# Designs tried in a protein design chat: VHH binders against F-box protein SKIP19 (SKIP19). Part 17

Target 1, 302 residues: F-box protein SKIP19 (SKIP19), of Arabidopsis thaliana (Mouse-ear cress) (q9m0u9)
Amino acid sequence: MASSSSPPAAMEVGESTNWTELPPELTSAILHRLGAIEILENAQKVCRSWRRVCKDPSMWRKIDMHNLGDLDDMDYNLEIMCRHAVDRSQGGLVDIGIWYFGTVDLLNYIAHRSSNLRSLRLIRCSQITDDGFVEAVVKLPLEELELSYCSFSVESLRVVGQCCLNMKTLKLNKHPQKENDDDALAIAETMPKLRHLQLCGNGLSDTGLNAILDNCSNLEHLDLRRCFNVNLVGDLQKRCFESVKVVRHPNDSIHDIDIGSSEDEDPYDFSDIDLMSGDDDFEGYYDFSGASDFSDYDQFDF

## First folded at step 5 (VHH)

Design r56 (framework vhh_nb_b201)
Fold by ESMFold2-Fast, scan of step 5:
Order: sequence, then C-alpha cells, then structure tokens
Structure r56 (fold): chain B 302 residues (1-302), chain A 120 residues (1-120)
Amino acid sequence: as target 1 above (302 residues)
Amino acid sequence: QVQLQESGGGLVQAGGSLRLSCAASGFDFSTYAMGWYRQAPGKEREFVATISSGGSTYYADSVKGRFTISRDNAKNTVYLQMNSLKPEDTAVYYCAADWGLSEYEDYDYWGQGTQVTVSS
C-alpha cells in the first residue's frame, strides 16, 4: 500500500525549483511575517513543503486578518478563511485581529475553540451585537482587547472588565466624541490592572481621566490623542507626567494609528472614512459544494 | 480541540461487509473535504476515497465499485461502506479532513485509525 498513486492529483508534478529544498525552519521564519490571508491564498500553493509549514499549528498562534474593507471586490470569504485559520491553530490561538467582517457566530466559533486566547482585536466590526460580543468574550482569558471604530455600549465594556480580571491592554479608539465620561468611569471601576490604555477620540473629561489615574495605578502607557475634552494642563498634566511612563497628548500626530484605510492622507481630517459606500458587486469566492472549482489551493476534483 | 474518531472496524470474512464511521469535532465539518486512507503493516499509507464539502466523490481504482463514501453534515460524520471485502483490504483505516480537496493529499487532520482484518 502506497500513498499518492491512484488519484490524478497525486500524479500532478509542478516545475521543480530550489523552494522544495528550502529548510523548514527558514520557510517558517519567512511565513511568520505574512498575514493569514497571504498564507491561505498564496504561500501554501508554492509547493508541498511550504503547504506543510502553513498547516503547522505553531504558525497559527497569532492570526492577523487585516484587510482594507473592500469586501465587495474580494474573491474569497474572509469569515470562512478565518474559521479555517482558527481550526489550524488546534486550540493554540493566543492573538487574533479581525477587520470589518467580524460576526457574532465567528466570535463564538473562536471562543469555543480558543480557551487560551489572550488578545482580541476588533476593528470596524459593525455586525457584532453588544450581547453577542459579551457572550463570547466573557469566556476568554483576555489580557489585551482592542475595539477600534466599533459601536459597543458602556455596559458591555463594564461586563468585559468585570469578567476579564487580568486585562493589561485596552485600545478603545473612536472618531472624536463630544464630552462623555461613561467609558472612562467603566474602565476605572473594572480594569485596575491596566498597563496600556489607548483612548483615541474618546469624549472623557478631566474627571474621567482622574478616575482612571486613581484606579489604574500600574498604568505605563496612556494614549489620549484626539481626546479634545481633556484639558491636559497644570496639575493634571504634571500628574500624568509623574505617574505614567508614556503619555500621548490630544494634539499629537496620529500617523501610527491604523484607521483601516490606506487612503487617509490628512491626519487632522475629522471626516468619517468611507467604509464601502457604493460598491455594488460582491461575488463569493468560496462555494463549498464545489470548492475545487473555485479554490486555488492546488485542488483536484477530477 | 480538533478530533477525528473512527469506529466500525473489526474482523470479517472475505466477501463480507463493514461500515466505518468517523465522528468529527472541533472544526466546521460542513466546509471540509473528508477522506479515508489505509495502511497495512510495513507499507506506506494508501488513499482509499474522498468526498468534498459538496458531495463529489473520488475513489482509488482498487476499491471502486466495492466501497462507497458518504457524509452526514448534521451529525458531523463521514462513512465508508465496504462491500465484497478481500484479504488485501486488511489495514488500519484512517479518517482525514482537509479544507478543500488538496492536490498534494496533505490533509489537515488525521484520526487515530481503526483496524480492519479480512480473513480468508
């Protein structure tokens, strides 16, 4: 009994190159620098040895599903692809970032299969409900949470803080908001172990900021960029400087903030980013009833 | 935790039948291609049959017409119905799962196997 004899797929031979002779350790080092989409759509097709490296669970301890939100122009279903990446992690997933396409079903899929997840990043995920978000994340031992340009309630944030007692990093980024201390007070009340807090665009006042500084005594990094309701002068500025190792001020440059668009050419523009307006033609890449007809993963369906 | 668990193996006389089952958990079963492989002592693992997420089937020439692969997505289970068994079919039978139908036959997940012994 031998493998790879009867199926025509086993008889298919591509052009031989030095890629089949590349050491697995070197291949792994290269592929660890790629995002999940690049690995699943491109890298695993190169040859059998690359495909084996791309299936190693150690490659999937961190999943980065970064994309530009151009979902209508994509030839692939990002949610299905993300589920596949989570499956490949075999329970070893510790860090996942999801841009635009996140759903309640996807979060539950991740939560059920990733009991050791320490970092969750949700950027521009408008489909996730407060209840679905809370249900999924209270099951996770999160130490790092990013909710950027999402619309989650203060109540859901409070519940997450009450359940994720070891939260060390919170990134809660918004377009600039009018004065409102609700988020800041929820953070102060429920996340005393925070070391890194990014609140870009938050509406907190000096009252909210003082509450955070009073309760988050281990805070090392505080990012207040675009928090225009904070009057960071005098005694409050001195308090921040003496208590926190790194403070980013309301008017500091936002060049390093990933806003989900490569086309934000004005860091000081307060206009909303165009998130998929006017794209009318989305065609699904994945048809799992005919997967070999649409997949580009060296498939054979004969 | 991803798991594939085979069952239904055993001892059978030549000309007899067995039905193997593979219960899957820990992944989105309906989106995966499922396959059966077998390995006799001292030999390499050999392809037996595969079924795509859409139900398309492919068989090794040695089993074509005798074996039938099927799936039940509601039960997360793939089956191998083995008829007209021969002593040459004696092997450990492995269940395998892959995202899509791989040309390299390098499946994502493998079960622990179930022994099939066909006596003369």
Scores: ipSAE 0.012, ipTM 0.370, lowest interface PAE 8.5, mean pLDDT 78

Design r57 (framework vhh_nb_b201)
Fold by ESMFold2-Fast, scan of step 5:
Structure r57 (fold): chain B 302 residues (1-302), chain A 120 residues (1-120)
Amino acid sequence: as target 1 above (302 residues)
Amino acid sequence: QVQLQESGGGLVQAGGSLRLSCAASGFTFDDYAMGWYRQAPGKEREFVATISSGGSTYYADSVKGRFTISRDNAKNTVYLQMNSLKPEDTAVYYCAADWGSEYLEDYDYWGQGTQVTVSS
């Protein structure tokens, strides 16, 4: 007899009559707040009514495979879980985020089965080749793309921009780079419909920034944190203020960026932590990115 | 492309035994819970036994102590050893697979079934 695992602290365990009495729409609202791993390992094992909600394709329009990169310490295979979550979406998948374990085979599996995919997030996925990435994503009607701490080439970015003509949001985050305008110029050339651009750690100069501002005339949000080759002073600062509604400056706080493991932190963000401070208000990506991306805009896309 | 193929059904006398096999393909077998279900003539499909990816087993009260579920991950096969068979065990037996599930109606994949008939 295998007992069901406990859901997160906010949820009670067991086949409680209290939880089984909830209408499906209320159960769905609760379960939409959980990540895919939590649903597949814990929530679906609580009772039959929760299990049925967890099987509903509407629960899998957005798949969040957030994890801390401790893949060898997990009792489950995240790629297999991700494939299963994609299967449960039954072609309805519109948003997927993959941390650490992404592969070319997985991207092709997703692309082949998810013709309506509008948002793709790849964080710390070192296994995906430039060719494999391009082949998969050019098939997709992407409006939102995140490539954080990945090693994709400028050429790949240019091709994606040329093929994904409705790109509205690009998050291209890196460890701080030496001066290089290649990414900024590719974006300026191929993604004129951008409304939200996050380039944390990018090596762009004032030249690259001006090119973006010249060509991305609908830009509403610009995040330049840790872009240390940009001098947002005088005329350039005034231009940004007049052209863009929200600008995050190179030296602004990174409190809302996913920190995950301190071992994965950018060396330039090293703090002089001689003594450990309490972590009473920090809970990784869910505490920071969720608040910024969802509650801040008062909208749900689940 | 997922396929579950049952075998080993047949006619047996009361008190006899049968071993059912289910060969699985098209998915990573080791990570799925596997189960056996049955449907008697004119009856709804009912749960018989399940085995988790980790090897934990659970049985319906009607078969507990008589049936044994097991799996061979190297062969992508799940088995149901049926001992002390009774006429009321007569049914079509279905193999089912599900990611992390042990519940009857929520299995992701079903086989075509194999007939088991127990004579008095």
Scores: ipSAE 0.006, ipTM 0.318, lowest interface PAE 9.5, mean pLDDT 77

Design r58 (framework vhh_nb_b201)
Fold by ESMFold2-Fast, scan of step 5:
Structure r58 (fold): chain B 302 residues (1-302), chain A 120 residues (1-120)
Amino acid sequence: as target 1 above (302 residues)
Amino acid sequence: QVQLQESGGGLVQAGGSLRLSCAASGFDFSTYAMGWYRQAPGKEREFVATISSGGSTYYADSVKGRFTISRDNAKNTVYLQMNSLKPEDTAVYYCAADWGTEYWEDYDYWGQGTQVTVSS
């Protein structure tokens, strides 16, 4: 069965399509489907018209810094790149996702420049301290928070819930944990407006789950995959079925969860995309030195 | 918010000197290339000078040997030292910042400009 993640019709334009001659509206529609790294390293270098679209602040309302955590093998500095993407948003940033490289300094940079930030996603960010996280986040009008495979404390989660009163979506994903209701009880106590809760791998018991169901009365989606300390049978299963529209069970497939584990293939290869083949394309172009210094435009390392 | 604020413009006699400053805020100044452009009445904007994040400089032929661009990353400031000024240098001078591109005409950020008038 053909899974058409159907690109917009613009991606199926007819024979001999000249990408440099597309109207700005079509170019914008295509480029909105790319991540920040793809835009900054490839798409903006195709031609001047693509670069102008890539500089439009409307392109940077959502920043997706997805990467595989192979930071030592990258020829660019992701933190500097992220800061530039935030600058391009010109205060219009609404949603940002950061994989692996997140730091306290970067969070403060984002928080000070993005007063309308509604969604923050931190995946495998081990460098961010509890204190630094709380200080940055308490000032933001967050409605969505993802903390996946991070090591933040229950105390940090509690403070965030107390300060971010409009929280509607929480994704708190971990490798499967020993039985512990601390996260579930903090959520139940501080986040009564939740509509979507993802707790994959959480150690909560039936007690913690009942507390969430008692206090988060607007809950529409509940994801308990890999929560092996929940015995979702009998009366508790009936309660979930009757009160929550969508429930993912502990033993359901996790194919849609980005656990950040590397498989034995490198998906980061732009050679198959042909995005760097513009008239002004430069073979061997490098934006940053190994010391994170920006090189001159006419300089190349070879 | 990103801001570039020029200062140091004014009226000067031909053969005189003037130093322009551009104070930058709201972005990571040290990682950006900085440049100066100018626009005289009835003419299009003209490139004057640029300095990379690493300190490499490039000048338009019309100002080479007379103007010097420099930067102070600790103060988030770029400077343009203008010597041996000519009436033809009369223009509004704009500070500009750019990140990682060969399209110098299309700088990411621009200041509001400072007027330089050179009398004969």
Scores: ipSAE 0.000, ipTM 0.375, lowest interface PAE 10.5, mean pLDDT 78

Design r59 (framework vhh_nb_b201)
Fold by ESMFold2-Fast, scan of step 5:
Order: structure tokens, then C-alpha cells, then sequence
Structure r59 (fold): chain B 302 residues (1-302), chain A 120 residues (1-120)
């Protein structure tokens, strides 16, 4: 029977494997496939050779703190683990992703120790304030920023774009929003060097999309999945096809997007409506005589 | 900023006792294994004792039965109680901290050290 109650010291001494005989370069190649939690909790405890590799700063140039958000049920503190991983990078950190547990103090810790940070990804980090976020990141030479399922303001996004002049990749993913061009206009105004833009769930209209296309002339990848206020047809569709190498359409599959946790609610629930076969000239949206079900659509500036 | 500050070193006669303290700051102390190392004149730094985050202790053979490591998580402090001191225990004693270390030779953070001198 499986025994998970064995002391770590006994497991480390008694559970050596043939992997201990691998050259350091092969061990490093294997360990680079693991996330930070797997390295710190498991891999470094296998043997001295693996521990040496796991302490090498080259292992910590990219830190992936992916987790499911069950922070209170863990036997370890993810913020402390993240700080330890940053310390092991010895200033060589170039890419870091943080799910759920991000704080202003952690961002400042990272920023002070990682002057060459090129990519920052924050997914479902609700504790980080707009002011704290801006203060930490404006001094960093960011080329990639992901703010997925976070609550940062348009003002924060604008300031970051004005200060991070070499921004080439932006991922700003949200649950589907009502029509609002604020994010799109801020991006168009402040991030002209963008090559990759992912705006899943964004409320931008054709106006916002045209502004992005006008100002982000080097755009190679555009992801508009769940951007239901964009009518990607006719002249606008032709413009995207001619100027952008890869375009993901509003109704394309989202199976490749990591949403971080299971969510029962789809705020739009358009799957119950055949929008593709609908008559575009039909004015049924103005007919409220049959039900009060349209109260939800009123909040989306119909 | 991670800091480890040793104190309690000094001069003591053979057969005497001394207690070292290490005050830790800048990290979640409770999550770290804490250890003591020493370096005698002209020798390499050597392991003395370690205490895990869970309170498990391990000692070098040269100090077993004479030294006791303990921790006070409320004070972010680790202690080394040294009894029956010998001239051979004369060294600079270093406090160390590591996340998840089961090998006492490999620690991530080190203090500045405190001198212990044991006279004949």
C-alpha cells in the first residue's frame, strides 16, 4: 500500500533512482519542464545531483507559479515559495507567472530583484491595487504583460503602456463584457509596438478594433475570442485578413485558454441562442412584450 | 530583505556552556529549515545541527549529546545550546536557512557569524 506518511528524510535517503546517474545537462533539460512548486517540493529532494541543478540560477530564469486557487488548503505558502524561487534566480529572472496569490509586496520584491524582467503574468490576482501594480511595474523593461481575470483600471493600463515602451505582447482576458472601447483606445494610444494582442471577453466595438489596427501597425496575432461587440465582417474582416497573420474570431473555441478555476456562470450564455443562423435585419431585440428576460441586456447598453 | 543575525558568542572555559541565538527577518520563518554551521581556523565550514519547519532535529556526530538546537517561531529565532564545550569547538558559528532542505550542506541564506572560543 501507498504510504504518504513516510518522513521526507527517509524518502530522500531510501528512494534514490536511476535518474541520479544522468549528466547534469540532461537533468536540467528534464527539470525545465516542471513548474516551480514541483521543483521546490519534489525534484530537489530526489538526490544531491538534482538539488544542485535545482539551485542553479539558470533553472529560475522563468518562474511558473500555476495553481488552482485553493490557497488555504495547501500545506505550503505560495508567496514564500515564489520569493524563494526569485532569490534562486539571483537577478536572472526574465519571465514570471502568478495565479491567485499575487500581492503588492510580492510585486515589489520581484521588481527590486529582477531588473531584466521581460514578461509578467498575473492571473486572478485580486489583492493587487492599481497604485501598487503601477509602482512596481513602470520601472521594469516589460515586453510581455498578461492581466487575466484581474480588476485593473484603464488608467493603470494606460500608465503602464506609456512607461513600458517596448511592449510587444499584451494579454488582457476578461469574462465577456458589455460594449466599452476604453481598454482598446488605451492600447491603441500607448502600445504601438504590439505584435501579439489577446483580448478575450473584451467589450470593444468595431471603433476600438479599428483604432488598434490604425495604431498597432506591427500586429501579427490578434485574439478576439468572446469579444461579442465586434462585427468581424465585410471591410473590417478584410482589413484584419490583409494586415494580421493570425486572427482568432469571437466565436472560436477557447479550449486552449487557462481560466485558472472552474466557473459555473457564463454571463452571456449565448450558447442557448443561434446567433449564426439569425436574421441580422430582425428587430426582435426591441420587442419586450413577452418577458422581462431582457433586463440583463439593458445593462449591456443595447 | 532576508537577514540572519547571530549573537551569544564569546570566550568560555572547557567544560562550560554557551547559548547562541539567531534572529531572522525578511521571510516566513516558520516555513524554513534552520541550521548551524561552524568554521574553525584553517578548516572548511562544517555542519553542526539543523531543525526542520516541523521541529525534527539532526546533529553532526561530533556534537550529538552535547548541543541542542531549538526554535521559537513567535520570536523568529533559532537557538543552539552548547554544553560540555571542548577546545575543538572553537570556531565562527553561522546561522543558515533553507526552504525544504534535507541535506544540511546546502542552505540558501547565511548569517555573518559569531565567534566562539573555548580555552583549555
Amino acid sequence: as target 1 above (302 residues)
Amino acid sequence: QVQLQESGGGLVQAGGSLRLSCAASGFTFDDYAMGWYRQAPGKEREFVATISSGGSTYYADSVKGRFTISRDNAKNTVYLQMNSLKPEDTAVYYCAADWGSEYPEDYDYWGQGTQVTVSS
Scores: ipSAE 0.012, ipTM 0.412, lowest interface PAE 9.2, mean pLDDT 78

Design r60 (framework vhh_nb_b201)
Fold by ESMFold2-Fast, scan of step 5:
Parts: structure tokens; C-alpha cells; sequence
Structure r60 (fold): chain B 302 residues (1-302), chain A 121 residues (1-121)
């Protein structure tokens, strides 16, 4: 007999449905559509048969910890939940995505238990240090990496590229940056096997883009949305179309980019930043020893 | 990797006592429910006792009043104090861990290798 009789709130089958009598095949289909948080908080507590399905390592080969960033308003601990999901994978974890709550300790926990991890996504994880990130991931066989709205240094990116030799997908998304080719040149130098590159908001110039095209000869998808220092006209536009199967242009719509909750993000206003900074020559300073995670947006012309 | 290591088993005379320990590693022990199961020769594995992350306990009728389950979260260890032992308590005793709130589930997430308890008549 099952102890948990309350149906998950996300399941809209009707109040007359007996959740404990759901067929196993239907249970599996429903659980496949739920995120990790929903499975750990609700689905596994429904009945014994659901709990058995939720414990099966095959359910945890891909872990999606998507959330809206309202961490202080949540009644559950996402890091503890993530650790449980990783434990349930029993070393079979291939793909994990973490929004907002990622820490160095969590990355080390994942790395030590997931020797076959192929895909890592970190979105808005401001707590992870450059050194902690590098140490955790350099021994992983990563083929896919996403660092969206995180403040990792170009040095960290270079080291990861040098160690993760089979990198095929890189998503390095930022708020629109001033002209800077550092990321593009590091990618060109260390990630020649790339097939998919997303650089939304990157400060690369035509020089940086040409370096990527020169060195990443297998590139099939290139996303340059909000890369306003790239002028995709003439010969460069022709080169992209002849070399790359799919290109997204700097002024194309960003409606399909998963950026999390807008309530956890203040609108970026360059003019407001300019009023608050005295760093008029910051662009000429190549040492970021007192680094802000705000990247090139901390540079201003008064 | 998750590991549960039992200790404290052995040979004891009827009416005697033993204390089993289970040292846990590789997971956040304090958030898990912990349990003890046993298997006698020629019988199926049966439930003995469980303790939730919050300290609530539940016992099989056959051991209630004789056995006490407890945990030490600082040492990542669960214990089974076995008093007034009977020959019928002879079995391999297994430590088990389960994430969550249900202590009625027989299918736990993780299992130890077991420790032999033999009660002489």
C-alpha cells in the first residue's frame, strides 16, 4: 500500500483520477516531462510504483535544474536536490543544467561522481570562482559547455578549451559588451572541433570572427545575436554563408534565448554605468586583478 | 560513490545484546532516512527498523520493544541496539538509506554489504 496519495499539482488529469492506479507506462511518460525539482518534490511521493520509477538511474542521465532565480522564496534547497539527483544517476550522468544556485562545492560533487559528463550548463551562477570552475571541469570529457550570464575569465575559458579537446558546442552568452576579441581568440586557439557556437552579446570584432572561422573549420551553427561590434556585410557575410550552415545575425530577435526570470535582472543601462565610474582608461588595462563579474561593462567613457 | 559499511555483528548467547553500526559516505547523510533489514537462511529479506531524517522511528512487530534504532549525524552513522536476542534473530543484517519522507518503503536507494548476527540457543 502507498503512503502518499496526493497527486502532483503540475498534473492536470482531473480530481477524480486515482494516481496510485496509473499504469506504469503512463507514469514513465509523465515523469519524462517533469523537471528534476518536480520529480524530487512531488512525483516520487505519490505512491510506491512512482517512487520506484523516480529512483531508476535511467531517469537521471540528464538533470535539468531550471528555476526562476527566486531562491529566497523557495521552500526547498536546490543544491541538496541537485546532489540527490546526481546520486540517483549512479555515475550515469551525461547532461546537467544549473540555474542561479551553482557553487564550487556542487561542481566538485558532480565532477567526482560523473566521469562520463558530456554537457554542463551554468546559467547566472555568480558564486562559482574561476579557479573552482577550472579545477572541477578540466578532467571531464565535456563536449558541450554553456556559460550564460556568468563572469568567467578568458584565462579560465582558455584552460577549459586546452583540456576538453572534444568540445563541439560552446554557448558563451553575455549582456552586450564593448569591443574585445579576447574570448573569440581563446576559442579559435583552443577549440578547433567546435560545431555549434553561441556568442550572444560578445564584444568580438570582425578580426575575432575571422579567427574563429579560420580555426573552427567544422563550425555548422554560429549565433552572433547582440554582437554589435561585428559588421556582417560584404566579404565577411559571404564567408559566413559559405562556411557555416546556420548564422544568426547581431540584430536578430532573442525571443528563443532562455535567460531565466526577468524579475531577477535589472535592465542594463550603459549611460547609468558611465555616470558611476571614473575608469576612463580601463580599456587599456589588461590586468583584471580586482575583477568585477560585470565584465567589460565596467569600462566607461565619461 | 555511496557506501554503507556495517559492523558490530557476531556470535551472542540467547538473551544477550549487540550494537550494530553503519558508517555512511558519499551522500548527505543527515537528509536521508536510514533503515535496517535482515535475511535469515532460506527466507526473504525482511524489514527490521527505520529512522527518518527528523528522528521518527518505526519497528517491525517482531523486534518492537527489544531493538532501538538511532543516528548520529555528526558521525554519519546509524545504529541498531539489539537487546533480549533470540535464536530467531539470527540473520545477515543490512543497512539501507532512502532519500525522503517514507519509512514504509522496502525498496531503499542504497544498501550495505551486510553483517552476520548469530544467536546461540
Amino acid sequence: as target 1 above (302 residues)
Amino acid sequence: QVQLQESGGGLVQAGGSLRLSCAASGFDFSTYAMGWYRQAPGKEREFVATISSGGSTYYADSVKGRFTISRDNAKNTVYLQMNSLKPEDTAVYYCAADWGTSYLYEDYDYWGQGTQVTVSS
Scores: ipSAE 0.000, ipTM 0.275, lowest interface PAE 12.6, mean pLDDT 76

Design r61 (framework vhh_nb_b201)
Fold by ESMFold2-Fast, scan of step 5:
Structure r61 (fold): chain B 302 residues (1-302), chain A 121 residues (1-121)
Amino acid sequence: as target 1 above (302 residues)
Amino acid sequence: QVQLQESGGGLVQAGGSLRLSCAASGFTFDDYAMGWYRQAPGKEREFVATISSGGSTYYADSVKGRFTISRDNAKNTVYLQMNSLKPEDTAVYYCAADWGLDYYSEDYDYWGQGTQVTVSS
């Protein structure tokens, strides 16, 4: 056998970098600033002391699997990495964010191993079914839920609200929708403890908004950007101003919304706009025949 | 749940051979490095062999030339072929799995329950 590398010889060979001489506290501080991908593919392979820090469950209480959706061109299998990061948390996981690659199997893997999960964020996860989502999340003591640019049903949202009684933060972001109060009414009925609500692109009307304000009495932050069916004037505007600490209005800039990619809009969403005679009936729609109001487009910061 | 299940241990005479198997479940086997360790009564746990996700192998000096580690990704199984067995090879053999391990380490992520190997003189 020509294969050669003995543990004593490998262990006795000195590390090749000055980083191996750092105190554990400083090493931990550096590694806590790295993303999950960087820790699993690079940092843990530097030396034994870094590897030990990278295996500490305290490194994995919050898992952020942010990516740009270029999964086929990526050198890394993000689902496999996410599963391993969850394993390393040893049940201590409290916050997880998943962009693009989320699956029903992955959610079940997380739910079965993370009984203390408080925050779940799913951005542009199109592979997860309503039934699979509900089955996984009803087992979790969620206080924060983000569903951004996903296609989950109103029925699944209602069930989640009925089961996750301590929900304090909900972020339900969509491309701009036509008038529909179903989401708003489900939230009003099932999530009375909400303090932060982000509904960017939601189709709620003044009726839906009033229901939320009636039932979510502890609401501190309300984000209605791109909710173009809400007419925030008169009594409703006064009510929001007096009862909620921070309100973001339908036409406010969206530059701070985490959309998972550098793309602002799904091009398919504009197929309906192209059939319109103009921008007269709906504020914020882009007129592809030519921009008629320069300031309106500036409001959306894109 | 992650599970590593060893098999193939037993009693064999000096100079004989055994093949240990470790069946893995609950994780993406293909992406993990797999290793074998052993522990004799009254001794510390000792490294035996490792195989990376890419197929690179590393052996303890005490087993080099006699033992061969291999993996079958289609069966989620790692093997240890043990030839020219000596009485001093008598130990409980443990299967271990680790993410991205390329070199010897005692810091494996997952461990099996072990299988007894006894070599009579």
Scores: ipSAE 0.014, ipTM 0.450, lowest interface PAE 6.9, mean pLDDT 79

Design r62 (framework vhh_nb_b201)
Fold by ESMFold2-Fast, scan of step 5:
Structure r62 (fold): chain B 302 residues (1-302), chain A 121 residues (1-121)
Amino acid sequence: as target 1 above (302 residues)
Amino acid sequence: QVQLQESGGGLVQAGGSLRLSCAASGFDFSTYAMGWYRQAPGKEREFVATISSGGSTYYADSVKGRFTISRDNAKNTVYLQMNSLKPEDTAVYYCAADWGSGSYYEDYDYWGQGTQVTVSS
């Protein structure tokens, strides 16, 4: 199983490797495992044959702009780089993922050039306005949408659901929230064709979950990890087990979730951390600390 | 929308000089490598010169010492100063832009429409 296989190491000028001697088909297979930044900064500079493969529009049907959010340390503009990757797709773009740097102007650039876009993933994009997001996205034939650790309103989610009628996969991930059914009710009302729903950290209650189950009758995968306001026991647990093929429970392991930082970073690990790396989620922090003081919580053991 | 527009071509006698300009829009010009290619009647398109985002230059052997490539990032323009022109320099000259360090192969990302240069004997 090679779910987390590392990309091939970049070659230094003057170093010899069997990579430069590979047939184009094998080179293409290797390069499909790399993110867009790695292709544009490293892979295309290896040799002429690799550069030719890296410019082929078939390499850019899926664009992965994964990065660690260290934007101030980069000597290049990720938005301009992403626009270039979109241009290389020549209208064939099907799937794009953007971490940290997403803007309204970039979404409009993508929307105007990618009429066949089926999957959009926005992770930790705090600069995109609700209105700008909606205007760009409602024109797209989306079947998959991910909004992870972003600050979009319930109203923008509702409008997107009303306009993107073929939505089959929604990933709406947050840090654990206080009880709030607004997102769940908007999903239930506007996205009846959903097959895959990931709501990690969502504040939905049993009421919101029942609404989703009532309205999303084709739901095959339901991920409720870190949804601590759901009591997935008794009749509700039975309902989920009988109607949904795969259910991830609130307290299940999150080791497989990429929270937009690093796969090597354990979100539950209190390592000797550089605490200077920005805490912009003051609302989530206060909500989480308040939620930890529930009535009927009598545990003092650590 | 990325656009490259060449100008400055024309008719000149052998031993004369011309300066080509290429005005760029729709991208962060300072981060791109810029290049010039040419295509003579009945011949393949060939590399002429390139200039990196950092100002490093590289020239085809046929033009080295006669042609000079330069850029003005404030004007989003790349130039080709052509001195000691020969009849063999007669061609349509194309401006090209590349994300990265540039290339002497014909695999640039964006291309202009070209400008005709004719050198009489």
Scores: ipSAE 0.000, ipTM 0.340, lowest interface PAE 13.0, mean pLDDT 78

Design r63 (framework vhh_nb_b201)
Fold by ESMFold2-Fast, scan of step 5:
Structure r63 (fold): chain B 302 residues (1-302), chain A 122 residues (1-122)
Amino acid sequence: as target 1 above (302 residues)
Amino acid sequence: QVQLQESGGGLVQAGGSLRLSCAASGFTFDDYAMGWYRQAPGKEREFVATISSGGSTYYADSVKGRFTISRDNAKNTVYLQMNSLKPEDTAVYYCAADWGDSSGYYEDYDYWGQGTQVTVSS
């Protein structure tokens, strides 16, 4: 569509510009595009006017703790940093994303201080127990939940669905799984109000998919990428087309998915690539992110 | 809900002593540097003392040797023991908290209490 125009030679964010001359609202708009780590380690150290903006609770309504899982290479403690960001929100937190370092204690810290939390994203948080997760989450007014590459049980998912009655978006992403309809059936049974469902890598079959379509009548977006046990042809494909506005198919490109880490080969992704290439030498696997960045610049004022 | 609540202020004669307390709630106290600042009428807020999360202490030259800052992490409380008080110590005393270690400047603190009045008569 139309290309965006930039002002001629006007660098609003540049070393040749006096940063202390920027209005607070303009500084705030720039800083809202940064993750929590970048704000706490870099942005707040630029000058005192930026530091004041970075400490304003309105900056911390959304906390993005995106990182690559290279915790030993960082000079800072991400859990302490996350707790500080939650404290700065002063109860105003509505959206939080945590990659790798999530713990039961951290979830409880967040839940006790963030009664209006609407969106929780947990990516590769292997330390969080099923019981700890459920106990923290069932008390929150969640409308969006992401559980990507985590080890939560189907029983935990069922309880969350039974307690979080306003859930409209669920992202439950896994490395490609062997056939298993447990997650799909739990979703169908407990989350009838879903509008957006992302199940990348899920082991659901046509049976599980039909159950979801039967029970989640408000679905507008369905993402089945890497769900290789679904045969999305014929009558089932027609059903999806007629009932769901947007469907992402099992073999569609995953370049927009942020899996949290692209440095290590996914054993199932490697197997899929081998099957597609036959006797070809597999020399590398690269995953490109983009979808996770969508919420970084999208903000609502009400 | 973050709160810092000062107590222990009052009226004292020159040469006397007071102990201020600041009770903290709503945040991870152990991870924060704690400080005391004061403001006399018509003056800018000035640094008094700070204690880091690790227990290192720093004092303004005007109070060094007379005041002692300490913390009790189990009680989420920071203290200021004030000895050999002078009329020029008269001010509202504010408790402050900052994530990590303080730089010693008031603009570096994340949270502030409402203050407690200390009056030293001659």
Scores: ipSAE 0.008, ipTM 0.380, lowest interface PAE 9.0, mean pLDDT 78

Design r64 (framework vhh_nb_b201)
Fold by ESMFold2-Fast, scan of step 5:
Structure r64 (fold): chain B 302 residues (1-302), chain A 121 residues (1-121)
Amino acid sequence: as target 1 above (302 residues)
Amino acid sequence: QVQLQESGGGLVQAGGSLRLSCAASGFDFSTYAMGWYRQAPGKEREFVATISSGGSTYYADSVKGRFTISRDNAKNTVYLQMNSLKPEDTAVYYCAADWGELDYYEDFDYWGQGTQVTVSS
């Protein structure tokens, strides 16, 4: 039953004959719509012409490593796959997005090989340290940065803003936070060229928002969804409408936000954490069985 | 900058042995499949041997039992040990690197510049 000879491409997949007959430029246009995992595991195995297109460095100027966080269930090592995609870009990488598996070593690998990187997106990357993040990013000519559901410090954000002087897009998405203007003030101080700012779940108050509006005069898009400490009424609302082309309000729908796995999103402010009474309902927040999940963040050398 | 540099070629008598080396730089060597291809004068390039990132090896029928491919990830180097050499093994030997696996197509991720092996009768 075993055969080492593959069927002809036309017989392997019923619709493959038409796709294998396409000019390379049309094949390239189709493949640009696929994510990196789909290209490396599926598309390049269709036929010789597709494989050739999938190896072209021009296909790897943008790398999208979107995944659902099911890392233990995958037959693929996503970090290894990402390193290969970066290698295929041959220094031409301008945009990369990494969900869940980002590490300091991976960021350094990217930074050392991608001197023209303009856009970096890190979603749910809990393994990356503040120091490692800063060291990698300050050397890059970033214009776009996304840090969604990550745990980076305000000081890290401040240093990045001070070094990446051409920052035009910043996305800092969090689960809804208590009132705190630190992020907003760091942004206002260090990123005056911003055109797009997404702060979903941020704890900024009217003070922080006014600082952003005072200092980010080129701001065209402002997303304040789930920013419940902003009272976007009266004079402040009028200021936003006069200064910013598109404003999304704290209570607007979040269905368009790519959160990765929906299971990882905790309900905001009517969750069990609001009940802070010491009941068994808080056991999940005091359970140290998850300590192994954070071993990489342990500051102790032993 | 990605580079593959072959070495160890030369002139050898039939029945002799040579060890080819390929030094790699500019990519994450340990995650790539590495291989050797050869091209004799007036012939098309042909597959010789491949080794996966996990260490699995595959050989062309013409060299099986005589050649051994191996890798040293600490040195970013792949080797081809060539024993019981025959005049028909005379060719320029090329190192190649590909993520996932090497195939019989010419569209590899990276190619070396080649090293000449000449087997006299």
Scores: ipSAE 0.013, ipTM 0.476, lowest interface PAE 6.3, mean pLDDT 78

